# VH-VL binders against q86l99r1233to1411: the designs that were tried, part 13

Target 1, 179 residues: q86l99r1233to1411
Amino acid sequence: SNKESLPFRRDVIEKVINHLRENSLDTEGIFRLSGNMESVRGIVKSFAHGEPNLSFEVHNISNALKHYLRSLDPPLIPYEFFLMLLDARKNEDAETIRNIFWKIPSDNRVVLTLLVDLMVKISENSNVNKMNSKNLSIVFGPTILKPRTPTLDRMALMTETQLQCGIIQTFIEDFHYIF

## First folded at step 4 (VH-VL)

Design h39 (framework fv_adalimumab_6cr1)
Fold by ESMFold2-Fast, scan of step 4:
Structure h39 (fold): chain C 179 residues (1-179), chain A 122 residues (1-122), chain B 107 residues (1-107)
Amino acid sequence: as target 1 above (179 residues)
Amino acid sequence: EVQLVESGGGLVQPGRSLRLSCAASGFTFEDYAMHWVRQAPGKGLEWVSAISWNAGSIDYADSVEGRFTISRDNAKNSLYLQMNSLRAEDTAVYYCAKDMGEDYYGSGFDYWGQGTLVTVSS
Amino acid sequence: DIQMTQSPSSLSASVGDRVTITCRASQSISSYLAWYQQKPGKAPKLLIYAASSLQSGVPSRFSGSGSGTDFTLTISSLQPEDVATYYCQQYNSYPWTFGQGTKVEIK
């Protein structure tokens, strides 16, 4: 990828998530259906500069949030938690996942909590928007949780991706227990 | 301009294997779910397989489950379909198709390749 | 699997005519339906998604309507270039399924 990493801005992410919470719960394919590419790039740039432009159609704003989160380095869930979370998910150990969550740095943890709360609300309305916990996990798994060095082996990458998605699905489905 | 170009089709005998490729250009391939759809000569369309942007989710039609494997190489902007244990009923034009949706599949197909013919006969 | 049934299987109409094709799902698919146009020897082209949303670049004479189990594709004023087979497709649940197609010809 030739994309430059963007700065982490907690206040911007909170504002964008609050906007989506108010405007997107009934939107079909939220986070999945494409926006206008040029609009999305412009919105992402506004996030990086600390002044989110939220005057666009909801698919443009949701895709901008998604791509902004993908550009973060380190990712929203810091690299040091990657292997331990995948291992806990492999063992279906929700208690260990909860314990690891509470070790995440405060700013990252608050943003993760707001993002997962939004995903819970979207999934609760999946009969209208068609974005259940599995769909959202595919979108956000490798977006917010990834290794420092990319996995090159195809079979290992597939297994890794399934576990990354599984962690986000666990966050959504066990929200009351973990958060 | 979005383009999808299939290759790898041909004549094969029942029980053998064939690998199809689809080369994508004109969009950010790594951001989109991809599909294979087939059409038997003179017949309608049949969905075959789907793969999410990162291969984290993969699904197959019952008719090909266990015999076909969909995969992708985002660095090469390429989609693949490995077809094993081929049957006469697999004879069709195979289309590479782009999902309208980013990341996860579940929408209509906004762009299609021109197709590659696979003929399974002795 | 959700069965998609189109009617009619074929039709012949004159240039300028209003043409209606119907598609019925064996169970409710909400608005998760797409319409495609396929000309002889060519790949299908997306016309309509989400039952009624016109794809960018598709002429405004094409429109879609319906929800649940009953859907229609309308061509308000048939043109010679509209000769093709039209397919509906549900994407509400796996496996995704297509109608059998409706062949549209000019008289």
Scores: ipSAE 0.302, ipTM 0.766, lowest interface PAE 4.1, mean pLDDT 90

Design h40 (framework fv_adalimumab_6cr1)
Fold by ESMFold2-Fast, scan of step 4:
Structure h40 (fold): chain C 179 residues (1-179), chain A 122 residues (1-122), chain B 107 residues (1-107)
Amino acid sequence: as target 1 above (179 residues)
Amino acid sequence: EVQLVESGGGLVQPGRSLRLSCAASGFTFEDYAMHWVRQAPGKGLEWVSAISWNSGSTDYADSVEGRFTISRDNAKNSLYLQMNSLRAEDTAVYYCAKDMGEDYYGSGFDYWGQGTLVTVSS
Amino acid sequence: DIQMTQSPSSLSASVGDRVTITCRASQSISSYLAWYQQKPGKAPKLLIYAASSLQSGVPSRFSGSGSGTDFTLTISSLQPEDVATYYCQQYNSYPWTFGQGTKVEIK
């Protein structure tokens, strides 16, 4: 279960998200349906080298972005914001979530904004692509927001994960309020 | 080779609890949604429960909602089914199954374990 | 819930015969249908997904066709090892549902 951490490349992520915004909004199962694993690995490697290879079929590119984001350490939303965001979500406190968002470092915040904007557009087209805000929150919750030290209690992990997903769902549903 | 190995089945009295485990190997367990599917003796297949890759989403068949809890431990490549308030009609072979799709469940099952028998009888 | 009905419930055929099994959905499921083979005492094995896509490692004598509500699994030349119960399953909409199964035997 040990995975290699990749460097955070804002320029690469922006190019990939822009490509997906232009090419994937009508794609069924975007981020969920698998691409060719060898192709996905090659694309992720290209992200690490600053030269995203976007000549592949859209499912390969979307899965590569997903796995690249999962490999980031620290994650897209830095570790220091984890507990405070989960606490705000548990209290259904959108104002505090907004305040925390604006404390995120600018490069991470810009990337998060682009990613959530893409998720909003995908969810608005869920009649065609079958990916609503809940589906996207499951994909991206623990991908971009995770604790420095994972809990070892399985049931506690489930409730923690549901809060992580809830944060991303809040980002999507309250996008114009938060971002 | 992909393998799913179930354990924890056995004979249990009505109203009691039992916990099933499924050990996965040969694929990146944490990337896939997982399912439990059961088959009563001499009967067909019935979907029981599903869990997303990160435990953020779980769903249950109406017949088991409120009694069964699905969970996973990605660090151990393991899937679990906690079965409470067992009934005679829960008697079945329980299969662990992998979703074809990544992350969120919504596809068929490309790999299955060999199953573990649960018998609920007094 | 989408109901899946298979026909026939059982069949007996000779080695080398072409065998067809039909699956009907109570409403359209597009091509979101899988076929499974279950041998006695064994777990089900995926044969076909997306109505017509052959799973890797499955013999080419198996094929699937159909879309919407009517689907067919074909075994072009029945072999002794094909004795099993075959199930269709829709994954178009929650909850996932299976057909009742078709038992295939050799005469």
Scores: ipSAE 0.320, ipTM 0.750, lowest interface PAE 3.6, mean pLDDT 90

Design h41 (framework fv_adalimumab_6cr1)
Fold by ESMFold2-Fast, scan of step 4:
Structure h41 (fold): chain C 179 residues (1-179), chain A 122 residues (1-122), chain B 107 residues (1-107)
Amino acid sequence: as target 1 above (179 residues)
Amino acid sequence: EVQLVESGGGLVQPGRSLRLSCAASGFTFEDYAMHWVRQAPGKGLEWVSAISWNSGDIDYADSVEGRFTISRDNAKNSLYLQMNSLRAEDTAVYYCAKDMGEDYYGSGFDYWGQGTLVTVSS
Amino acid sequence: DIQMTQSPSSLSASVGDRVTITCRASQSISSYLAWYQQKPGKAPKLLIYAASSLQSGVPSRFSGSGSGTDFTLTISSLQPEDVATYYCQQYNSYPWTFGQGTKVEIK
């Protein structure tokens, strides 16, 4: 599989998210159901070259976005915000989560805003697409928010994963407050 | 090649507990959802439980909800099924199965283990 | 839960025959259907996913078709090694459900 690090391309991600916002809101299992692996790799390659190939079926495009975001190093939410976001979520402190969000660098923050807006719109159509805020948080939590040094202890990793997913669920459910 | 090897099956009395293990190799275990599927002797297939790649989402068939617990250890490439309050109706070959989908479950099962027999009898 | 019903429950055919097995869902599952082959004493093997996509390594004599509620698995020229029970499975809606199985034998 292609898991090598790719550079952050704000304009490419914006184009892909806008395409998904227009074409995926009623698609069952969006981001959950697999695309064709060869198509996904081709699309991700086009992202790296600055001109996303959006002529594929929506599951291929959504999976390409997911894999591209997972490949980013540093991740979409920079490493320095990881522990402080997990601590704020553990304390159920939405005000602190909002304050941390507004400290994220502007390019990352704009992309995160567009991504979460897409997740909000998908979750609003969950009766059709079957992807609620919890489902989306499982897809995106560890993808865009992760520690610089991987956690090796199983119990600690499980707790960490729950908090990572919780942050994304908070972003979706409290979107109007945070963003 | 992809291999899934189940263990832990055996004869157990009703009301007791048993723990099944599944050892995975030949693929990046941490990237895929995993399932348990069972088959009673001479009967068809019944889905039992699913767990996402990161243990963030877990689902159970109504017949086992509240009695069985699925878990995984990505560092050990292992899947588990803790079976409590066993009933005669739980007698089956239990298969661990890999979801085709990366990250989250929702596709067909592209690889299966050989199965482990659980017999619940007094 | 979505109920999956297969027809027939069993069939006997000759080597070289075209064999058709059907699967009906109690409500629409789009194309989210898989077909499995299980030989006696063995684990199931994935044959077809997404209703019509052939799994890598599966002989081309196997094909799937259908969408919505009605699905078909076809074996274009039955071979002795195809003696098995075949299962359909929907993965559109939790919980995932299987058909009761169709036993294919050589006469």
Scores: ipSAE 0.000, ipTM 0.536, lowest interface PAE 10.7, mean pLDDT 87

Design h42 (framework fv_adalimumab_6cr1)
Fold by ESMFold2-Fast, scan of step 4:
Order: structure tokens, then sequence, then C-alpha cells
Structure h42 (fold): chain C 179 residues (1-179), chain A 122 residues (1-122), chain B 107 residues (1-107)
């Protein structure tokens, strides 16, 4: 524990996402099945230092991207958008979600667009890779969208998690409308 | 290297409570979903409960819903099962099990603890 | 709930024999099936996941096949240490369910 946040490196994230777009669409359980944990930690360090090591097996690369994104503070979707996105999802208001997306700072928005585009392509291949929009939303919801102060009440946390996942599922399913 | 060690089982009267613990080592506990699975004497395996990596998703078997509470403490690498209103039919060996998948449950169980026996009898 | 039925419930075979255990799901589970080995007094051990993928460290004499509703676990050459009860488990849909088990003994 007592781990600090990692630096946000747009250029590194773009390279990693492009690599996964080229190499992972047919991979069963992409982002969810484990790679080698020691290798993943080492790859994450390479991302933080601006020199992404992409020579590893695809599960190591995908898990490294996930954990790198999870380590960002502020998160990929900045804290200020958290409650407004959850409210928009609770109301099933895709237009408001779209409007909020376009308020996100440009570097974060470009990265989010590339990440969601990758998730769209993975979900289109779910017959092979077994990762549909719901599966991807469970992985990325709490990873890229989170409150500044962690929610401690378990019932509230479960409701919050459902909405976080719902936002990512909306991004994937309504991609051409929102992005 | 991966190890799951259960504790807290014992003989208890119907209507009482027990709390089971599972101590995990040899893997990054906070990254994986965890399960409780039980086995009644001479019977097969029955899934009891699951919890996601961050406690955001929790599910229970119908037989224990409302009586059992699963929880985890990622800082202590520990999984818990609070068992209230125990019944004779809850008598079983309780296993702590690790999901193969990261984050959310929905895969096979790649590692199991040794189990802890819970006997509910008068 | 998805019902998992194994056959046979028990079998006795000789060392070196090919042993086949079947598992049937009451509805399609694609390839979301695992096989476990449980020796007396011990916890279950994962042998096969995704119907046909061999878990690391498991001897190559074990293999799995099937998809949809019909699945098979095969031990190509039974060894004394394979005496155990074998369980199939579906993880296609909640709640996860197990077969009743198949006890394998040496005659």
Amino acid sequence: as target 1 above (179 residues)
Amino acid sequence: EVQLVESGGGLVQPGRSLRLSCAASGFTFEDYAMHWVRQAPGKGLEWVSAISWNSGNIDYADSVEGRFTISRDNAKNSLYLQMNSLRAEDTAVYYCAKDMGEDYYGSGFDYWGQGTLVTVSS
Amino acid sequence: DIQMTQSPSSLSASVGDRVTITCRASQSISSYLAWYQQKPGKAPKLLIYAASSLQSGVPSRFSGSGSGTDFTLTISSLQPEDVATYYCQQYNSYPWTFGQGTKVEIK
C-alpha cells in the first residue's frame, strides 16, 4: 500500500491501444484473463516512464493498460464529471452523457475515444473473444470513472458500481451517437 | 505459492452465528474476485457467494440470501463470511476459492483453500 | 437454474485404462465448463477450464472436450493417484452449478 499515482502519458496510452487493436480482437477474455503478475507490474512501470514495452504476450499488455489506467489520479474521466455522469445514466439520458463527454479535457477525451473504440471492436468480436459490452463495462467502469472519496457503504457501492458500468456500456453501445 | 487458509469453523447451535475468515497469499488479492463454496457431508459442491475485486458486486445463493454476508479487506488480503441464523442444513465444509478472472467473477476456480468444517447441531 | 448431470455416478477401472466421464447441462452453456478433481479429505483441484483448456501443472493424460450441452473428461491412462471424485461445473449463468460427482476407483 502507500502507492503514489502514475503520470498520465497520452502518447504511451495511444501506442498501447493501437497495439491491442492490431493484436487482441480474437483473444478470449481480453482484459479479464490474467497474465503473469510480475510481468504486468514491469510493463506498467515502462508505461509510466514513457517507453512502452509491447514485446509481451497480449494478456500481459492488456492487463498492464487496465492497471495503468486504474492507477491514474485524477482518473481518465476527471473527478468533476463523476456525479453528473452517474445522474445522467440513472435517468437513461444519452444526450446528457454526450454533452458531458464533450466537456472532458481534450487529452483525456482523445484517450477515452480510442479506448472506447477498442472496446467497440472487441465487443463486435465477442463470439470469438467472449467479451461483450457488459463484460467490458465491468472491467472499465470503476477503472476510469470513480469518486474522489471512496464509497464505504456496501449497498451504496453496489448501486454506484452498477451506474459506473452502465456509463461505459452506454459509451460502447451508443458510440457513434456520443463520440 | 498461492495459498488460501480458512478459519472460524466449529460446532454451533441452530439460530446462532459464526464468522469465517480466509487469509490469502501468493497472488495480488485485490485484483481477483473471490468465492465461498460449501460441501455437505457425503454430498457434492454448492456455490454460496461471490464478491468482486472492489466489493462493488456481490451475489449469494438463494439458500443463504439475507442470512450470510460476504466481505473482503484488501489491505489485509482477507475474505470473510458472516453466517447468521444458522440452520442444520448449513452443516458443511466451507471453502474459500479464487476466481481465475480478474475484477469480476464468472470463471472457474483455479485455487481453493483446505476448507473449514461448520457443524450446526443441537 | 442449470442442472448438471454426470455419468456414471461411480466407476472402477484398472491402471492404464482409458476412463471417460460425461457431463450434461440442462441448457446450452457454450464452453463455460470446468472440471475438478477431489481426493478424500482434500479440497477440489482445477483440472480443465473452458471445456478443453488444461490447467497449468495438470498431467497431459487429462483432457476435456465438448460444447453446448454435452461434455467429456478423459483420462487416457488411469494412474493410482487419479483415484478421486470428479466434478463438472458450469459458469455460463448465475447461479453457478456443479454436477453430482463421479467417483473413480481402481479395481
Scores: ipSAE 0.232, ipTM 0.743, lowest interface PAE 5.1, mean pLDDT 90

Design h43 (framework fv_adalimumab_6cr1)
Fold by ESMFold2-Fast, scan of step 4:
Structure h43 (fold): chain C 179 residues (1-179), chain A 122 residues (1-122), chain B 107 residues (1-107)
Amino acid sequence: as target 1 above (179 residues)
Amino acid sequence: EVQLVESGGGLVQPGRSLRLSCAASGFTFDDYAMHWVRQAPGKGLEWVSAISWNSGSIDYADSVEGRFTISRDNAKNSLYLQMNSLRAEDTAVYYCAKDMGEDYYGSGFDYWGQGTLVTVSS
Amino acid sequence: DIQMTQSPSSLSASVGDRVTITCRASQSISSYLAWYQQKPGKAPKLLIYAASSLQSGVPSRFSGSGSGTDFTLTISSLQPEDVATYYCQQYNSYPWTFGQGTKVEIK
């Protein structure tokens, strides 16, 4: 359903990611399996008010983080970096991806680093949680990296989505190099 | 409470086209991947196509690749299947199905529509 | 593609009987297996997901077990309303594939 843009709260996102790092690494389908929608909406509301409610079951908290990140405008990776990251990924140019990462504003970069670190830890336990780097990239690619103007052409959107996912997969797999 | 209602089935001649629709209610449609699954008369189930929440990922069974096109309109809570170059072997009840997982497909189907019959015959 | 083979193809049992249906994958699918019930003229209904997790609203007489390549669906005490065709489905690897179905009848 159409959600309104929510404020970027670095402090809230850090608290939520820290909670998930401690509580979600062995959870099957983390970020993928849905929580209770009413609970998720309530948690997202608490994020917007700066007082994250983390007393809920882990799937509700992870989905709340996902939906909160998706609602950000501008997105976690600001619009100005969208085309240059897609171009670098298309060329399989990890060095350029790294250079672009370090141009991202500091608050966004810190949050992105914490989020990708969490994704790395989840993917390392994929034998238990069933969420490898590809699975996580499908969740977070379009969520944190998107164009200012939505792509309407179907073939272009599919190519764009593959590149968005590819960037997140590169972040996870080359974490030691990029971050 | 979750409901999926298919429409658009009917009798069609080989080589012609048909478009199926699925109207969804009772859940946040734009959060879930959707599928089409078919069943030939007296036969078993065959997965046909899948589409992710934002239409960014789409896949087809080999038997329909290049002939069928899956699409969705999130503003209308609707899923579609455009079927071109229809063959006798496409005769089946076509079901709309909701993926259990959010965002992308790859889980079980927790809800199914009632199905719509497509008969391809001369 | 992963082939799913069910056995038996059909069975007849009495009310109150324990019924077991098996499903075998041609390669390991971990626990990514669902079971569906389809009554004549109706859409399939999800019974079990992740090999052993009972779907909300499904009677407790249904249970699933197994991992890797060998899976079973058990109905602990067959009821008249359980007359249906049962299908297993793997969702480990694209394309998703179903077993051929097992028809369960009474008498």
Scores: ipSAE 0.032, ipTM 0.659, lowest interface PAE 6.8, mean pLDDT 89

Design h44 (framework fv_adalimumab_6cr1)
Fold by ESMFold2-Fast, scan of step 4:
Structure h44 (fold): chain C 179 residues (1-179), chain A 122 residues (1-122), chain B 107 residues (1-107)
Amino acid sequence: as target 1 above (179 residues)
Amino acid sequence: EVQLVESGGGLVQPGRSLRLSCAASGFDFEDYAMHWVRQAPGKGLEWVSAISWNSGSIDYADSVEGRFTISRDNAKNSLYLQMNSLRAEDTAVYYCAKDMGEDYYGSGFDYWGQGTLVTVSS
Amino acid sequence: DIQMTQSPSSLSASVGDRVTITCRASQSISSYLAWYQQKPGKAPKLLIYAASSLQSGVPSRFSGSGSGTDFTLTISSLQPEDVATYYCQQYNSYPWTFGQGTKVEIK
């Protein structure tokens, strides 16, 4: 997809995450079920302009956050941390993942902390909302953690994607150790 | 409009392989989970396989696990099903289907292709 | 695996009749149920999702109801174009499973 790169706005993301924490924890299929695509595009545009429009149904707002995060370049977890995180996940080394987390720039780290905290709370209500840590990791893995140069080989991409998802699953499941 | 067009079906002998393709248009293919569903002649529908938007999650029906491989190429808006070690029981019309949900599968199938017939016989 | 059983397997009704098709799950699936219409030689078309939500573009004479294990698809006034086989599908747990189908014909 040739979508436009949008500016990183910590204050906007914080407001959107706080709104979702208050309104979405029991919403079935949160981040997965589609909102109205034109509404989602409009909300994403409002995020880019620093004035988040939160007057919409929660599925529109959650999908807008998801697509906004996917549009960030560099991604929420800066490119320099990509290979080292994948390597640590491949070795099942949670201590190294924790050490790398604390090297992430402050604004990115605060936003990542709020996002993962939201994912933890959603996963704790997965009996109602149907979004467990694995489901959330599939949504957010390549959304917030990706290579500078896209992987073109399909089989290599599949292996890479599984590790990206594994990192986010580790963030959710080991939240109190890492964060 | 949303369109899914399957291809690659045909007559194949037991034990051989066949690769199905599904070309998608009219929606952001990269944002949706995709499925393969089959229907044996005169029979009902059977789910075969599912793949998440980014290939991070893949599941198969027990009847095909170890023999079939689902994959996708988001740059080409294409879904694939590599079918190995084919059996007479795999004879069916194979449908490409779009999940209603974004990213991860687990909802109804809001759009289906027209299907491609796979006949496994001598 | 969750087994889905439809009743009846086939029915014949007159234009304008109220038609009811039932789907029963072997264990609770909450509201994770979809209904599909398949006309001869065609791919299935989604009619209802989440047990009772009408898909965009589907005529209002179609409605779904139920939760848990017992579900119903109703056609309030059967039309000639409604001749088809109807399938229910649970998407509560893997693997997804379909009912055996109900064939609807006009007398």
Scores: ipSAE 0.469, ipTM 0.826, lowest interface PAE 2.8, mean pLDDT 91

Design h45 (framework fv_adalimumab_6cr1)
Fold by ESMFold2-Fast, scan of step 4:
Structure h45 (fold): chain C 179 residues (1-179), chain A 122 residues (1-122), chain B 107 residues (1-107)
Amino acid sequence: as target 1 above (179 residues)
Amino acid sequence: EVQLVESGGGLVQPGRSLRLSCAASGFTFEDYGMHWVRQAPGKGLEWVSAISWNSGSIDYADSVEGRFTISRDNAKNSLYLQMNSLRAEDTAVYYCAKDMGEDYYGSGFDYWGQGTLVTVSS
Amino acid sequence: DIQMTQSPSSLSASVGDRVTITCRASQSISSYLAWYQQKPGKAPKLLIYAASSLQSGVPSRFSGSGSGTDFTLTISSLQPEDVATYYCQQYNSYPWTFGQGTKVEIK
């Protein structure tokens, strides 16, 4: 991963998520279809400066949010929660997932809540936008939930990736229980 | 700087299998969606298959669904296409192509390999 | 599936001429359209993405326009090295589809 770490800006993320909530729910392939690479990088830079440029086409803004979240170190869901969340998902234990969620630091938890709420609204409109909870989990699983030290074993990595996606899918599908 | 190099093409009889490889260099392979695109002799371009950065999303053209399998090995910077039950209509130059967009796929293809010829004939 | 239709299928023009190629989608694709140039015996090269954005390193004589269903690629002053087949491609919806191609030749 050669991606540069960017500052965590709750205010910026809130503005971007609110913009997407108002403008992207009917957009086919939201978060899946890519924007212009140069535009996306420029938008991400504006996030780091605290003045998000939201005048771009919606796919550029959604991809910028995705890349910004991926650049965070520590990630949106702090490293210490990674293994315990994977273990809870492996055991199909939604109650433990809920308990872990409420231990996440408050700024991270608020941002995670806003992001998952957006994902819920997108998934509820999946007949139009073609992005259901499974599709969104593939995008956001490894983006916001990742290990401090990546595994070098390919089979273990595949299993780990499925559990990461499963956690985000659980967040979306059981939103009213967990959040 | 960015390079995609295909290999594995050749002459093969109908009903047999062939495996194509694509070696990538000059960019962070693990960050991008990848595609296979083919072109029959003297004809236009046809999208064949795509795979997301983490192999979490995979799609195929209807013409190859159930016969072809796309896969990637991010540790080796390599993309693969396993082609089973080959038909004469699969005869084409197969190109490895990089999606412009990171993660998922679904954008223009900013880099292409040189192509590898697959001929399915008796 | 979204059908992409190009016109003309082929054209012959003189060096210095303005050349236009059109591409029509069977349903709206917003601005999710790319144009490629393919010279004989070579892989395609990306010229334009997002309907009108010129790829880095591509000569400024190439331009794209349009949105929705109707798109145009323009070569403002045709050069000998522009002899090629040109393809449009939509990337709005699966499966991705290409036009049939337009062959550009010098008279």
Scores: ipSAE 0.006, ipTM 0.523, lowest interface PAE 10.2, mean pLDDT 87

Design h46 (framework fv_adalimumab_6cr1)
Fold by ESMFold2-Fast, scan of step 4:
Structure h46 (fold): chain C 179 residues (1-179), chain A 122 residues (1-122), chain B 107 residues (1-107)
Amino acid sequence: as target 1 above (179 residues)
Amino acid sequence: EVQLVESGGGLVQPGRSLRLSCAASGFTFEDYAMHWVRQAPGKGLEWVSGISWNSGSIGYADSVEGRFTISRDNAKNSLYLQMNSLRAEDTAVYYCAKDMGEDYYGSGFDYWGQGTLVTVSS
Amino acid sequence: DIQMTQSPSSLSASVGDRVTITCRASQSISSYLAWYQQKPGKAPKLLIYAASSLQSGVPSRFSGSGSGTDFTLTISSLQPEDVATYYCQQYNSYPWTFGQGTKVEIK
């Protein structure tokens, strides 16, 4: 339980997302495992210090964003919204998902909006980049939406992961309704 | 079930070449970096070389740089290590190792093959 | 290169004993440290990553702690199947480097 915590830097995340929006929409396999591991870790370090280093190849920057978001504690979508979002997704209730979204704290909500908008634009270019809404949901579901106490039961974890991915897919596909 | 199976090891004279192969199954090979780690008889572990999912990033230990070449064939789920100008000090069991994934800030190794022995001796 | 030094080089303990192995990095590696178990004639197996995160399927008697330069692997109650050599590995800075190993035997 001695886990390193990185600070939530809205300003940094916005700069990184805007850079990716301008430079990555046609990149094949964007957000998949890729790039130079040393570079990715150096970039993540720069994010934590408030001075994002965006001079790297786009796969390194996208992976750095993914790692940074995964390291946040609390996560981008605060713990208190986890179970209510899973329940709303299980019921296929987009209206409840929308209502929960608007309860998320402002800084987190703005970052989530920018991130999902980026995912929407990437998915719209999936003919070129090969990353549709399902592919992106697998990447970001467990990254930005997770329980306070990790699920240890294997069968429960499988169901949980499916719902986490389903929520992100709903965010992408129903973006203009929810956000 | 993740499986990594090495082959190509054997007895070789100093100055000669040898090519190691690793056949991977049970995971999406094209999504993960892959590594070679060696262990001299009775000694500890030494990272030798690594290659990213798309072959865009490659690294080598100083002891082998310029002599060894790592490569992969994602269509065949295979990893290779071309070993040139072999020295007695290269004698070791060579393990194929899967990167744990950049989601955990990779290059720890979550799965390993059984290893293949390379003996460099006259 | 970052040098990893383990202590002790070997130890002998009884079943049920608490065993601790330490690993020291020559410079800060934050929490980017893994622990491996290697049984004779077998490949290493990942036990711990990110200094303290237990790999899936690894018994809860194994735990890791530490950050920066000093790290510890603990086996809370040693079992016969735990006889092995244990290695730490830093993955903070290229090239990746391992400790020299700690051999754990049962009395």
Scores: ipSAE 0.000, ipTM 0.467, lowest interface PAE 15.8, mean pLDDT 86

